VH-VL binders against Calcium homeostasis endoplasmic reticulum protein (CHERP). Designs and how they scored, part 21

Target 1, 141 residues: Calcium homeostasis endoplasmic reticulum protein (CHERP), of Homo sapiens (Human) (q8iwx8r149to289)
Amino acid sequence: ETQLDMNEFDNLLQPIIDTCTKDAISAGKNWMFSNAKSPPHCELMAGHLRNRITADGAHFELRLHLIYLINDVLHHCQRKQARELLAALQKVVVPIYCTSFLAVEEDKQQKIARLLQLWEKNGYFDDSIIQQLQSPALGLG
Short names: E, the ipSAE of ESMFold2; O, the ipSAE of OpenDDE; V2, 0.75 times the mean of E and O plus 0.25 times the DockQ between their complexes.

## First folded at step 10 (VH-VL; framework fv_ozuriftamab)

Design z49 (from z41 with light chain S28Q; at its last look DockQ between E and O 0.92; V2 from the best seeds 0.83)
Fold by ESMFold2, look of step 10:
Structure z49 (fold): chain C 141 residues (1-141), chain A 121 residues (1-121), chain B 106 residues (1-106)
Amino acid sequence: as target 1 above (141 residues)
Amino acid sequence: EVQLVQSGAEVKKPGESLRISCKGSGYTFTSYYMHWVRQAPGQGLEWMGGINPSGGSTGYNQKFKGRVTISADKSISTAYLQWSSLKASDTAMYYCARDFWSGYEEYFDYWGQGTLVTVSS
Amino acid sequence: AIQLTQSPSSLSASVGDRVTITCSATEQVNYMHWYLQKPGQSPQLLIYDASNRATGVPDRFSGSGSGTDFTLKISRVEAEDVGVYYCQQWDDYPLTFGQGTKVEIK
């Protein structure tokens, strides 16, 4: 069946949340690619990230650092042509980005918005998703 | 003020060993990867490899793997590039460069002054 | 490895001229940078992620492009802009540089 070791995933996510080093990001990314065995596996990973980031008690650094993980995974999905993992992330990116953007004031919003500019330039998402990301209040409709 | 200060120029013969250094100051040395970049006379820039000074993990351009060793001594904020047996083709300017990483932006933000290594009979 | 080809390989310009340098990649590049190496000096960062000026870089320098084709422009060249310009990618290891564009000022 479709099972993943979510304790193992969370153990890799915690250093990303706490310190957000290149090594911590790489370990989380490598785990995700190693476990991206089927579309349901990819959807479980992406859903888990969405749930962690959009939780009511999630603080800004948790959200931002896990979005940095997602950014690195998007880049490597494109390079490796990992279409199933990319598709799973595309399904959750709107609530992830929009919740995080709307939860903070303008200077922190600018940090998140710079990522959207990069995502648009790099072609990770179609126009429909980009339009939702650019209008965060509508994206959470 | 962030500074990367490299050891002085070297004149060596083929077959000799050599270690050159790059000392970082004005920042937390263990928070940034350090890279080495080569420039042969009259030529362009070529990435050789890098190191995370915190844990000592390294990555190499395959072209130089096994020919050089990259290391660091975090107690004195210093990265090293070393050869066990130099060749005439190792004649070049060698730069260290600091790897800035913001979470998704990454580039070489500071460079050492360069160490000229001349290997001749 | 991702190969980067710059054009032209060299040029001579007068103060006040507009200069255009291109960099073509063999694959899509998401993280393209530009460096200037002035005569006798170390390289220094000019532009990161295709279009962002590094701190202290004059606004006469601009970068653009995405995918495989990137451009560096100097709107009005100054004597201090002499040197070799390099594009560099950070998409995949090994990191690679373009072969360089030598800019002379007359």
Scores: ipSAE 0.794, ipTM 0.916, lowest interface PAE 0.9, mean pLDDT 94
Fold by OpenDDE, look of step 10:
Order: C-alpha cells, then structure tokens, then sequence
Structure z49 (fold): chain C 141 residues (1-141), chain A 121 residues (1-121), chain B 106 residues (1-106)
C-alpha cells in the first residue's frame, strides 16, 4: 500500500489556513479525493485534520478554515458517494467541532454553529453524531 | 458600495467579433470570482462561465465552451466576455454577476445592469 | 447537469395574497438560492441557502425546503413584488437556474 505524504497535505492546508480562498479549498479537497484509495488512507487524512484542528493553541481561523475544507469534502462525498472518506470524517467530526466551538466566544461560536445547521440540513451524519454536535460540552466528555 | 457597471448595448452582424466588459468597484476585485449569465429574449437565465480575477482561472458551461472567452484585467477591475465570431443565436442580454464565497456559502450577490447584444444580418 | 423545474411558470395574484412558488431538482441540492428579476431590471438575490433572506429583503419573503424540493413564499404580495423569480443551485457545475416563475398583480 502506497504511503501518504502528510507533508504534501500540509503544504496544501497552509494556504487554506492563511488565505481561505476558494481555490485553496478546492485544491485541498481534490488532493484528499485523489488519495482516498483505502479506508486506512481516509482515516489517516481525517485523523491528520483532527490533530491540526484540535491542537492546543490552534487559532480560531485555522480551525474554521479547515472545517470549511471538511465541509466542502463532505459535500462532495455525498455527491460522489465516497462512503469510506465520509465514514472517516464522521469519526473525527465530533472532537473537531466541539473543540473549535468551546474554544471561542459566542460571536465566533455562531460561525461554527452555522456549519452544524448545514450538516443537519444536508444529512451528512447520522443522528447519533448530530446529537453529540448539538451538545459540544458533552461531546468532549 | 459595490457596483458592477457593464459596457453599452451592441449591434453586430454574424461573423463579427465582440468583447463586452464589466467593471467592478467598491470592493477588492481580485477577491471575488466574476461570472457571466445570459438571458435570451423572453427566456430565463443561463450560466455561461466564470473567472477568478486573481490568476485568471476560468470555468465554462460546456454549452459555451469554445464559443466565448472570459477574461479579466485586474489592473482596471474589469472582466470581459468575448466572441471571435458572433451568431444570430448570440442575441441576448448578458449579465455579469459577482460570486460571493464565505467558505460554506456561495451565491450571486451583485449583478451588473446587463449588456444587450443584438446580432442580425 | 442538475435540472430545476419551477411551479407554476406564471401566476397572477391580488395585493395581500399569499404566493407560493416551488422548485424541484433532478437530484439532491444542498445549496439552493432564489433571485428576483423585476421588469426591466437585473436579477437580484432574494433568498440564499434555501431559507436566508438577503440584505434588505422584506420578511414577507420566506424560503424553505431541502433535498429535491424547495419553496419560496410571499405571505402578503405587494405591487413591488412583480417580476420573474428564479431558483438556482450551486451544488455542481454547470450552475443552473429554474425556468422562472412570472408573478403578476391583478
């Protein structure tokens, strides 16, 4: 099995973090899909995003911009029926969302909460995951 | 305030070339994609394509690909739509529309006033 | 391409009436928007992401729906609401619009 180059992934994530442009998000998404060749690869990518987003001291913008990437990937997973990548993201979305939500003040929490509304509306996750996201304080417990 | 101002109406003959323009103001031009939307007489809206003024990357509706060229001059905050050879079927109102993107939302938030192009022999 | 079909294609209402316009997609749409093109004017954003009113849009306008079925409602139509309403999807390229719904006042 071919190993993923996480440095290459990070090189794509950095522009997303710094600029949060549509093209940067698209580039990151395309890389993820091109490398979603096995369940372990999907989990590796999802885990990497989790680690970056939930890292101590991570700035809100870093977290938010990478969650935007996740949101775009979720959208395309649904359209392309990429079940393995979706499953991998489902395993990490709770700590990602809850950590990001609880780390900021109310005005910024609203930006995170908007994503939850979209995820609920679009049906990206099962009810058990959604329930955990609806209670961030409990989600990390 | 954000404004998109398009060039004036055009009257052309089949086979002629044409370039119409859309100038953005009141915002950072290179921070927003610009799209072109066509409306034939008495018809609905049809997306033609778009451009990222920052870098010049373009996307086209396959229906119009090869027939039109979308470009931009960021130095004067202007997007262009051009034909090398017009057809009578190109007669329509052409709108430029700004692409608002927030990371998870994307829609046309501002529109130009439209450019009427009439192609007839 | 994702096709959007609006219903009705046209309607005539009296001032104060309730107006309902539907938009049906050939597949699931996550990002649906509504635009209004008043007579002789450019289209303008009315509703974004199915249910959010754009800036300056009166609260008599409301949007709802998910999946393949979306609805735009005007609780009490006014004379200034005359025009053609379009739904539009931003889920996939090419971007597509509904065929439009013409709203007239009696």
Amino acid sequence: as target 1 above (141 residues)
Amino acid sequence: EVQLVQSGAEVKKPGESLRISCKGSGYTFTSYYMHWVRQAPGQGLEWMGGINPSGGSTGYNQKFKGRVTISADKSISTAYLQWSSLKASDTAMYYCARDFWSGYEEYFDYWGQGTLVTVSS
Amino acid sequence: AIQLTQSPSSLSASVGDRVTITCSATEQVNYMHWYLQKPGQSPQLLIYDASNRATGVPDRFSGSGSGTDFTLKISRVEAEDVGVYYCQQWDDYPLTFGQGTKVEIK
Scores: ipSAE 0.819, ipTM 0.933, lowest interface PAE 0.6, mean pLDDT 96
ESMFold2 (binder alone), look of step 10: mean pLDDT 95; pTM 0.962

Design z50 (from z41 with heavy chain M34I, light chain M32L; at its last fold request DockQ between E and O 0.90; V2 from the best seeds 0.86)
Fold by ESMFold2, fold request of step 11:
Structure z50 (fold): chain C 141 residues (1-141), chain A 121 residues (1-121), chain B 106 residues (1-106)
Amino acid sequence: as target 1 above (141 residues)
Amino acid sequence: EVQLVQSGAEVKKPGESLRISCKGSGYTFTSYYIHWVRQAPGQGLEWMGGINPSGGSTGYNQKFKGRVTISADKSISTAYLQWSSLKASDTAMYYCARDFWSGYEEYFDYWGQGTLVTVSS
Amino acid sequence: AIQLTQSPSSLSASVGDRVTITCSATESVNYLHWYLQKPGQSPQLLIYDASNRATGVPDRFSGSGSGTDFTLKISRVEAEDVGVYYCQQWDDYPLTFGQGTKVEIK
């Protein structure tokens, strides 16, 4: 059975949400890697981030700052060859990105869209996922 | 206007101690890491380490760990690079640089003017 | 540590020439930057994340590349472009620079 301390995870996420410092991001990322013990563990962590970001009434700053965490985790998944955590994030990135993109007006959309360009360049996702990210209304259904 | 102003050139002998400084102004000093980069005469750039002045936490290039100490005094917006015992091979230009981080973009956006340290007998 | 190798080590160009500098990494790099150090000056950022010009950098400077191979181009070099160009990675610590490319203007 798969077990993670989600209270501990949320305690690390809160400073990211509130102040979004480089050190807070690093602490959250390090926790995720230390708990990436199996594919189900990775899916629980990725699903938790999806749930927090896509929740009705989630603030833009919460969504943006947790997406910044995801960006850092994606980078380090490549560096550490953490295939299972990468795969778990790939399963949830479409609702995460598209919900956040559609929730804001054009100025903030451009901020989020710059991340997609970076994700394309860095090769985190296949063409199917990228196409869904590029068409946010279609990506959510 | 963001500025990083470093202390003046130093001429020292092997075995002497030295602390050089980097004073930040025009921004919230504790919001940005400060890094130190060395450049030996006629040579390229080499990252030495950095500090988060908010909590004082440091990271070092292993090559320099134990040879130098990076510190900061946030009350006067100043970062320091210090040797307890200089060697002739420490002769170099030393730059401080500010670590800009936007959430996903990160680079050195401002640099000090450099401090030339000459160590000779 | 990620090693960065630049080519050429030095070059001499006339005003108006196209200048091309390459940076090759020992492993894939997501965060590759270019700096210029003019004679007697501190380094200054030109390009971040392979292709984005820093504020105030003229559009004659462009960057490209991904993975292990990156290129900096100056479409029409000017006398003020003299100096040493460095690529630098921020993928992993220790941060590393290329060995530099010295550009002289004839």
Scores: ipSAE 0.793, ipTM 0.923, lowest interface PAE 1.0, mean pLDDT 94
Fold by OpenDDE, fold request of step 11:
Structure z50 (fold): chain C 141 residues (1-141), chain A 121 residues (1-121), chain B 106 residues (1-106)
Amino acid sequence: as target 1 above (141 residues)
Amino acid sequence: EVQLVQSGAEVKKPGESLRISCKGSGYTFTSYYIHWVRQAPGQGLEWMGGINPSGGSTGYNQKFKGRVTISADKSISTAYLQWSSLKASDTAMYYCARDFWSGYEEYFDYWGQGTLVTVSS
Amino acid sequence: AIQLTQSPSSLSASVGDRVTITCSATESVNYLHWYLQKPGQSPQLLIYDASNRATGVPDRFSGSGSGTDFTLKISRVEAEDVGVYYCQQWDDYPLTFGQGTKVEIK
C-alpha cells in the first residue's frame, strides 16, 4: 500500500488555517478524497486532523478553519457515498468538537455550536455521537 | 455599500460575438466568487457558471461549457461573460451574483441589475 | 443534476392571507435557499439554509424542511410580496433552481 505524504497534507492545511478561503478548503477536500483509497489511509488522515486540532496550544482559528474543512468533507462523503472516509471522521469528531468547544469563551463557542446544528440537521452522525457532541464536557470522557 | 453594476442592454444578430460586464464595488472584489445566472423571457433562473476573481479559476454548467467564457479583470473589479457566436436561444436577461461563503454557508447575497441580451435575425 | 420542483406554479391570494410554497428535490439536499424576484427586479435572497431569514426580510416569512421537502410560508401576505419565488440548492454542481412560484394579489 502506498504511503500518504503527510507533509503534502500539511502544506494544504496551512493556507486553510491562515486564510480560510473557499479554494483552500476545496483543495484540502480534494486531496483527502484523492487519497481515501483504503480504510487505513482514511483513518490516517482523520487522525492527523484530530491531532492538529486537539493539540495543546492550538489557536481558535486553526481549530475552526480545519473543522470547516471537516464539515465540507462530511457533506461530500454523504453525497459521494464515501463510507470509509465518513467512518474515519466519525471516529474523531467527538474529541475534535469537544476540545475546540471547551477551549474558548462563549462568543466563540457559538461559532462551533452552529456546526453541530448543521451536523444534526444533515445526519452525518448517529444519535450516540450527537449526544456526546451535545455535552462537550462529558464527551471527552 | 455592496453593488454589482452590469453593462447595458444588447441587441445582436445570430453569429455575432458579445461580452457583457459586471463591476463590483463596496467590497474586496477578489474575496468573492462571481456567478452568472440567465433568465429567458418568461422563464426561470438558470445557473451558467462562476469565477474566482483571485486567480481566475472558473466553473461552468455543462450546458453552456464551450459556448460561453467567464473571465475577470481584478484591476478594475469587473467580471465578464462572453460569446464568440450568439444564437437566437441566447436571448435572455443575464444576472451576475456574488457568492457569499462563510466556511459553512454559501448563497447568492447580492445581484446585479441584469443585462438584457436580444438575439434576433 | 439535482432537480427542484415547486408547488404550486402560481397562486393568487388576498392581503392578509397565509401563503405556502413547497419545494421538492430529486435527492436529499442540505443547502436549500429561497429567492424572491419582484416584478421588473433582480432576484433577492429571502431565506438561506432552509430556515434563516436574510437581512431585512420581514418575520412574516419563514422557511422549514429538510431532506427532499422544503416549505416557504408567508403568514400574512402583503402587496409588496408579489413576485416569483425560487428555491435553489447548493449541494452540488451544477447549481439548480426550482421552476418558480408566481404569487399575485387579488
Scores: ipSAE 0.902, ipTM 0.955, lowest interface PAE 0.5, mean pLDDT 96
ESMFold2, look of step 10: ipSAE 0.760; ipTM 0.910
ESMFold2 (binder alone), look of step 10: mean pLDDT 95; pTM 0.962
OpenDDE, look of step 10: ipSAE 0.885; ipTM 0.951
ESMFold2, fold request of step 11: ipSAE 0.764, 0.784; ipTM 0.916, 0.920
ESMFold2 (binder alone), fold request of step 11: mean pLDDT 95, 95, 95; pTM 0.964, 0.963, 0.964
OpenDDE, fold request of step 11: ipSAE 0.901, 0.902; ipTM 0.956, 0.956
ESMFold2, look of step 11: ipSAE 0.781; ipTM 0.917
ESMFold2 (binder alone), look of step 11: mean pLDDT 95; pTM 0.962
OpenDDE, look of step 11: ipSAE 0.890; ipTM 0.952

## First folded at step 11 (VH-VL; framework fv_ozuriftamab)

Design z51 (from z50 with heavy chain E106Q; at its last look DockQ between E and O 0.92; V2 from the best seeds 0.80)
Fold by OpenDDE, look of step 11:
Structure z51 (fold): chain C 141 residues (1-141), chain A 121 residues (1-121), chain B 106 residues (1-106)
Amino acid sequence: as target 1 above (141 residues)
Amino acid sequence: EVQLVQSGAEVKKPGESLRISCKGSGYTFTSYYIHWVRQAPGQGLEWMGGINPSGGSTGYNQKFKGRVTISADKSISTAYLQWSSLKASDTAMYYCARDFWSGYEQYFDYWGQGTLVTVSS
Amino acid sequence: AIQLTQSPSSLSASVGDRVTITCSATESVNYLHWYLQKPGQSPQLLIYDASNRATGVPDRFSGSGSGTDFTLKISRVEAEDVGVYYCQQWDDYPLTFGQGTKVEIK
């Protein structure tokens, strides 16, 4: 199995973090889909995003912008029936959301919470995951 | 105040070339995509394509791809829609619209006043 | 392409009436918006993401729905609400609009 180049992934994530443009998000999304060829690769990508977002000292914009990427990827997974990548993201979304939500003040929490509303509306996750996201303090265990 | 101001009405003949314009003001022009939407007489709205003024990347509705060109001049905050050879069926009102994007929200928040293009022999 | 079909295509109401417009999609849609085009004017954003009123939009307008079925409601229609209403999806390219619903006042 071909190994993913995670440096290449990071190079695409940096513009997303710094500028959060549509083109940057699209480039990141397209890279993820082009490399979502096996369950292990999907999990590797999802795990990498988790690690970057939940890292100690990660600033709010980094977390928010990468969650925007995840949001876009989730949408495309649903439309393109990319079940393996979706499954991989489902495994990491709780720590991603909860860590990001709890790390900031109320005004910024609202931006994170908006994503939860969208995810509920769009049906990306099962009820067990949604319940964990609705209680961030408990979601981290 | 955000504004999109389009060029004036055009009366053309089949086979002629045409370029209409959409000038943005009141915001950073290169930070938002500009789209073109067509409305034939008495008909609904039809998306034609869009452009990122920053870099000039474009996307087209396949229906119009090859028949029109979307471009932009960021130095004067202006987007363009052009035909090399007009047809009678190109008769319509043409709107430019700003693409609002916030990471999870995306919609047309501002529209130009429209440019009426009439093509007849 | 995702096709959007509105119902009805046209309606006539009296001032103060309740108006309901529906939009049906050929497949599930996550990002559905409503626009109003008043006579002789450009379209303007009315509702975004199914249920959020755009800035300046009166509370007599409301949107609801998910999946393939969406609804726009005017609780008490006013003369200034005359025009053609369009639903629009931003889930996939090409972007598409409903055929429009013409609202007139008796």
Scores: ipSAE 0.813, ipTM 0.934, lowest interface PAE 0.7, mean pLDDT 96
Fold by ESMFold2, look of step 11:
Structure z51 (fold): chain C 141 residues (1-141), chain A 121 residues (1-121), chain B 106 residues (1-106)
Amino acid sequence: as target 1 above (141 residues)
Amino acid sequence: EVQLVQSGAEVKKPGESLRISCKGSGYTFTSYYIHWVRQAPGQGLEWMGGINPSGGSTGYNQKFKGRVTISADKSISTAYLQWSSLKASDTAMYYCARDFWSGYEQYFDYWGQGTLVTVSS
Amino acid sequence: AIQLTQSPSSLSASVGDRVTITCSATESVNYLHWYLQKPGQSPQLLIYDASNRATGVPDRFSGSGSGTDFTLKISRVEAEDVGVYYCQQWDDYPLTFGQGTKVEIK
């Protein structure tokens, strides 16, 4: 079925948001891979993360910590050749990154921008997506 | 200041048991994994395994699984590497190293001074 | 397991020389680090994620590369740079190191 237990997902996301330990990230990642049964499942998970991160009033730590989860999932998608989950994340990364970048001051922006450098080096996204990420105001346009 | 201080050198015979230690200070011990890295005389570095001191979960390089036990006592900020029965081939320098993790950056940022274990008759 | 092969296995340099060390992986690596083990000392981090200098590492050290091929350079070697240099990957378990490159200074 194309439905997912989003309460179970949110229960795994909350420790990531609160404390962002390596084990919490791993638990969230493992859940996502276990539930990546079809393209629609992957898109539901990716869309849920986008909705949580881009919500009005989401605080910076929530956004940053969930972006760290996404970073770990991107890496493992590449290693496992999980093309459908990767594609789903590629569809949502621009609003996720650009909203988070534009919501904070320069010092926190540098922290987020360091992730973009890593994503570019690791080849997670094509040039069109990278260009949008490099120009956050235009990326949301 | 972050420090990892290891127990002193050991001279043992084959078949003896041994536990060596790595005490962390200057940071929250339970927030960082501790790993063990082996260096046989004149050779390179080999990863043996690691532990999350918070819950005690471990991961091992299969080469060493069943040969050693990794554990921790978080009440005294100490990780351990233990053999139930040493072999001459266990002669090596053993390092503990702290697993720095920032959310996406990960590397060994601090290392203990090493514990030389010599196993011979 | 991801195997890392360094080249050369050893080298001898004069103070002021440029030193280049390579690390080749058996598969693509996103998280490649460099450590230096000076004589009689523990390893210490030099470079993380291919190109980022660790805190306190002099500007003469630089790293580059992606995919399967990585390079560590010392632009002008100093006497204190003696030791064995190791690349190390954190992409997948077991974690692995290169076999090491011994750098001697004349």
Scores: ipSAE 0.699, ipTM 0.900, lowest interface PAE 1.4, mean pLDDT 93
ESMFold2 (binder alone), look of step 11: mean pLDDT 95; pTM 0.960

Design z52 (from z50 with light chain H33D; at its last look DockQ between E and O 0.75; V2 from the best seeds 0.61)
Fold by OpenDDE, look of step 11:
Structure z52 (fold): chain C 141 residues (1-141), chain A 121 residues (1-121), chain B 106 residues (1-106)
Amino acid sequence: as target 1 above (141 residues)
Amino acid sequence: EVQLVQSGAEVKKPGESLRISCKGSGYTFTSYYIHWVRQAPGQGLEWMGGINPSGGSTGYNQKFKGRVTISADKSISTAYLQWSSLKASDTAMYYCARDFWSGYEEYFDYWGQGTLVTVSS
Amino acid sequence: AIQLTQSPSSLSASVGDRVTITCSATESVNYLDWYLQKPGQSPQLLIYDASNRATGVPDRFSGSGSGTDFTLKISRVEAEDVGVYYCQQWDDYPLTFGQGTKVEIK
C-alpha cells in the first residue's frame, strides 16, 4: 500500500492554521478525500489531525481552524457517503473537541461549542460520542 | 459603512462587448469574495460566479463559463463582470454580492443595487 | 448541482397571518440561507445557517430545519414583508437558489 505524504498534508494545513480561508479549507478537504483510499489511510489522516490539534501548546486558532476543516470534511463525508473517512474521524473527535474546549476561556469555548451544535443537528456522531462531547471534562477521562 | 456600488444601466446590441463594475467601500476589499448573481426579467436568482480579490482566483457556474469573465482591480476595490459578445438572453438585472465566511457560516451579507443590462437588436 | 425547491411558489396573506415557506434540497445541506427581495430592491439577507436572524431582522421571522428540509416562518406578516423569498445553499458549487416564493398582502 502506498504511504501518505504527511508533509504534503502539513503543507496544506499550515494555510488553514494561519489564515483559515475558504480556499485553504477546500484544498485541505480535497486532499483528504483524494487520499481516503483505504481505512488505514483514513485513520492516518484523522490521527494526524488529532495529534496536531491536541498537542501541548497548540494555539486556539490552530485548533479552531483545523476543527473547521474537520467540520467541512464531516459534512462532505455524509453527502458523499464516505463511510471510512467518517468512521476514522468519529474515533478522534472526542479528544479533539474536549482538549480544544477545555484549553480556552468561556468566550472562545462558545466558538468550539457551536461546532457541537452543528454536529448534533446534522447527526454526524452516535449518542455515545455526543454524550462525551457534551461533557468535555469527562470526555478526556 | 459597507457598500457595493454598481455601474449604471446598459443598453446593448447582440454581439457587442460589455463590462459592468461593482465597487466596494467601507471594508477591506481583498478580504471578501465577490459574487455575481443574475436575475432575468420576472425570474429568480441565478449564481454566475465569484472572485477572490486577493489573488484573483475565480469560480464560475458552468452555464456561463466561457461566455463571461469575472475580474477585479483591488487597487480601486472594484470587481467586474464582462462579456465579449452579448446575446439577447443576457438581458437581466445583475447583482454583485459580498461573501461572508466564518468557517461554519456563509452568506451574502451585502448586495449591490443591481445593474440592468438590456440586449436587443 | 443541489436543487432547492420552495413551497409554495406564491401566497397571499392578510396582515397578522402566519406564513410558512418550505425549502427542500436534493441532498443534505449544511449552509442554508434565506433572502428577501422586496419589490424593486436588491435581495437582502434574512436568515443565515437555517435559523439565525440577520442583524435588524424582526423576531417575527424564524428559520428552522436541517438536512434536506427547511422552513421559514413569519408569525405575524406585515405589509412591509411583501416580496419574493429565496432559500440558498453554499454546500456545493454551483451555488443555487430556490425558485422563490412570492408573498403578497390582501
Scores: ipSAE 0.445, ipTM 0.846, lowest interface PAE 1.5, mean pLDDT 94
Fold by ESMFold2, look of step 11:
Structure z52 (fold): chain C 141 residues (1-141), chain A 121 residues (1-121), chain B 106 residues (1-106)
Amino acid sequence: as target 1 above (141 residues)
Amino acid sequence: EVQLVQSGAEVKKPGESLRISCKGSGYTFTSYYIHWVRQAPGQGLEWMGGINPSGGSTGYNQKFKGRVTISADKSISTAYLQWSSLKASDTAMYYCARDFWSGYEEYFDYWGQGTLVTVSS
Amino acid sequence: AIQLTQSPSSLSASVGDRVTITCSATESVNYLDWYLQKPGQSPQLLIYDASNRATGVPDRFSGSGSGTDFTLKISRVEAEDVGVYYCQQWDDYPLTFGQGTKVEIK
């Protein structure tokens, strides 16, 4: 079947969660592109990010920092025309964003909402996905 | 109060070596990349390269690769730009700039005062 | 490399004039900043991410645009706004600046 070293992935995610440096983000992104061998591989890594971010009790910094990783990956997917990885992320972005947005009060919601503004400007998602992101309670329906 | 303070103006001859410095203060030096930006007389800004002071990793504009060396000494919060053999065409103002990264937005938020390097016979 | 072309290359304005500067990119750019270099000074950040004013930048400065076309506007120019304006991109290495737009005040 489709094989990915999820322990290796988690080892790269932890520095992003803890400190969220440019180098940590780059390492996670590079791993994702190196392992994006097929649509099922892309779906496994995107699903893993969704599972980590939407887990009951995940703290805000984990969610925000992994969303920053996703943002960097979306940018590079667009520049490299990496359609399969982009499509896999598009399948999980609604639960990721909406769960994270609904879990916090307004000041932290503003940090997350600035990413939605960026995603709209950069054209990563179609109108249907954007509408769901703009209505978080309905998007998780 | 974040500051980047550069070394003073230099007058050199072609073939001489030179190292100019950029000292950061008022922040955690190893948390931010430092970049070097060149401005030849009467010309615009040109990115030369940058360094992560934490691990010393560098990136260069290909135009300057092999012509200059970017380094840092994190124990004294200082970044360096160095030539082993100057040319007259190296005459320019050289700025260091701090790379602020928010997680998705990036910009040069603080700049040094500039170091004028004049290379002539 | 992503090339940025500014227009105009120079202009002369009177105090109170509206100034518009454009920056065109050879590729779509997601991360575009604007800097001002006043005479005899280091560059300073004006606008980041196309439209966000940096701390301490007066609201007469505004930025807009996306994709390949960006603008910087000064709604009412003041004498202190003299200098060279540069756009700059973070999308791909090497980082590049526009060639600059020199703004003189009559």
Scores: ipSAE 0.694, ipTM 0.893, lowest interface PAE 1.3, mean pLDDT 93
ESMFold2 (binder alone), look of step 11: mean pLDDT 94; pTM 0.959

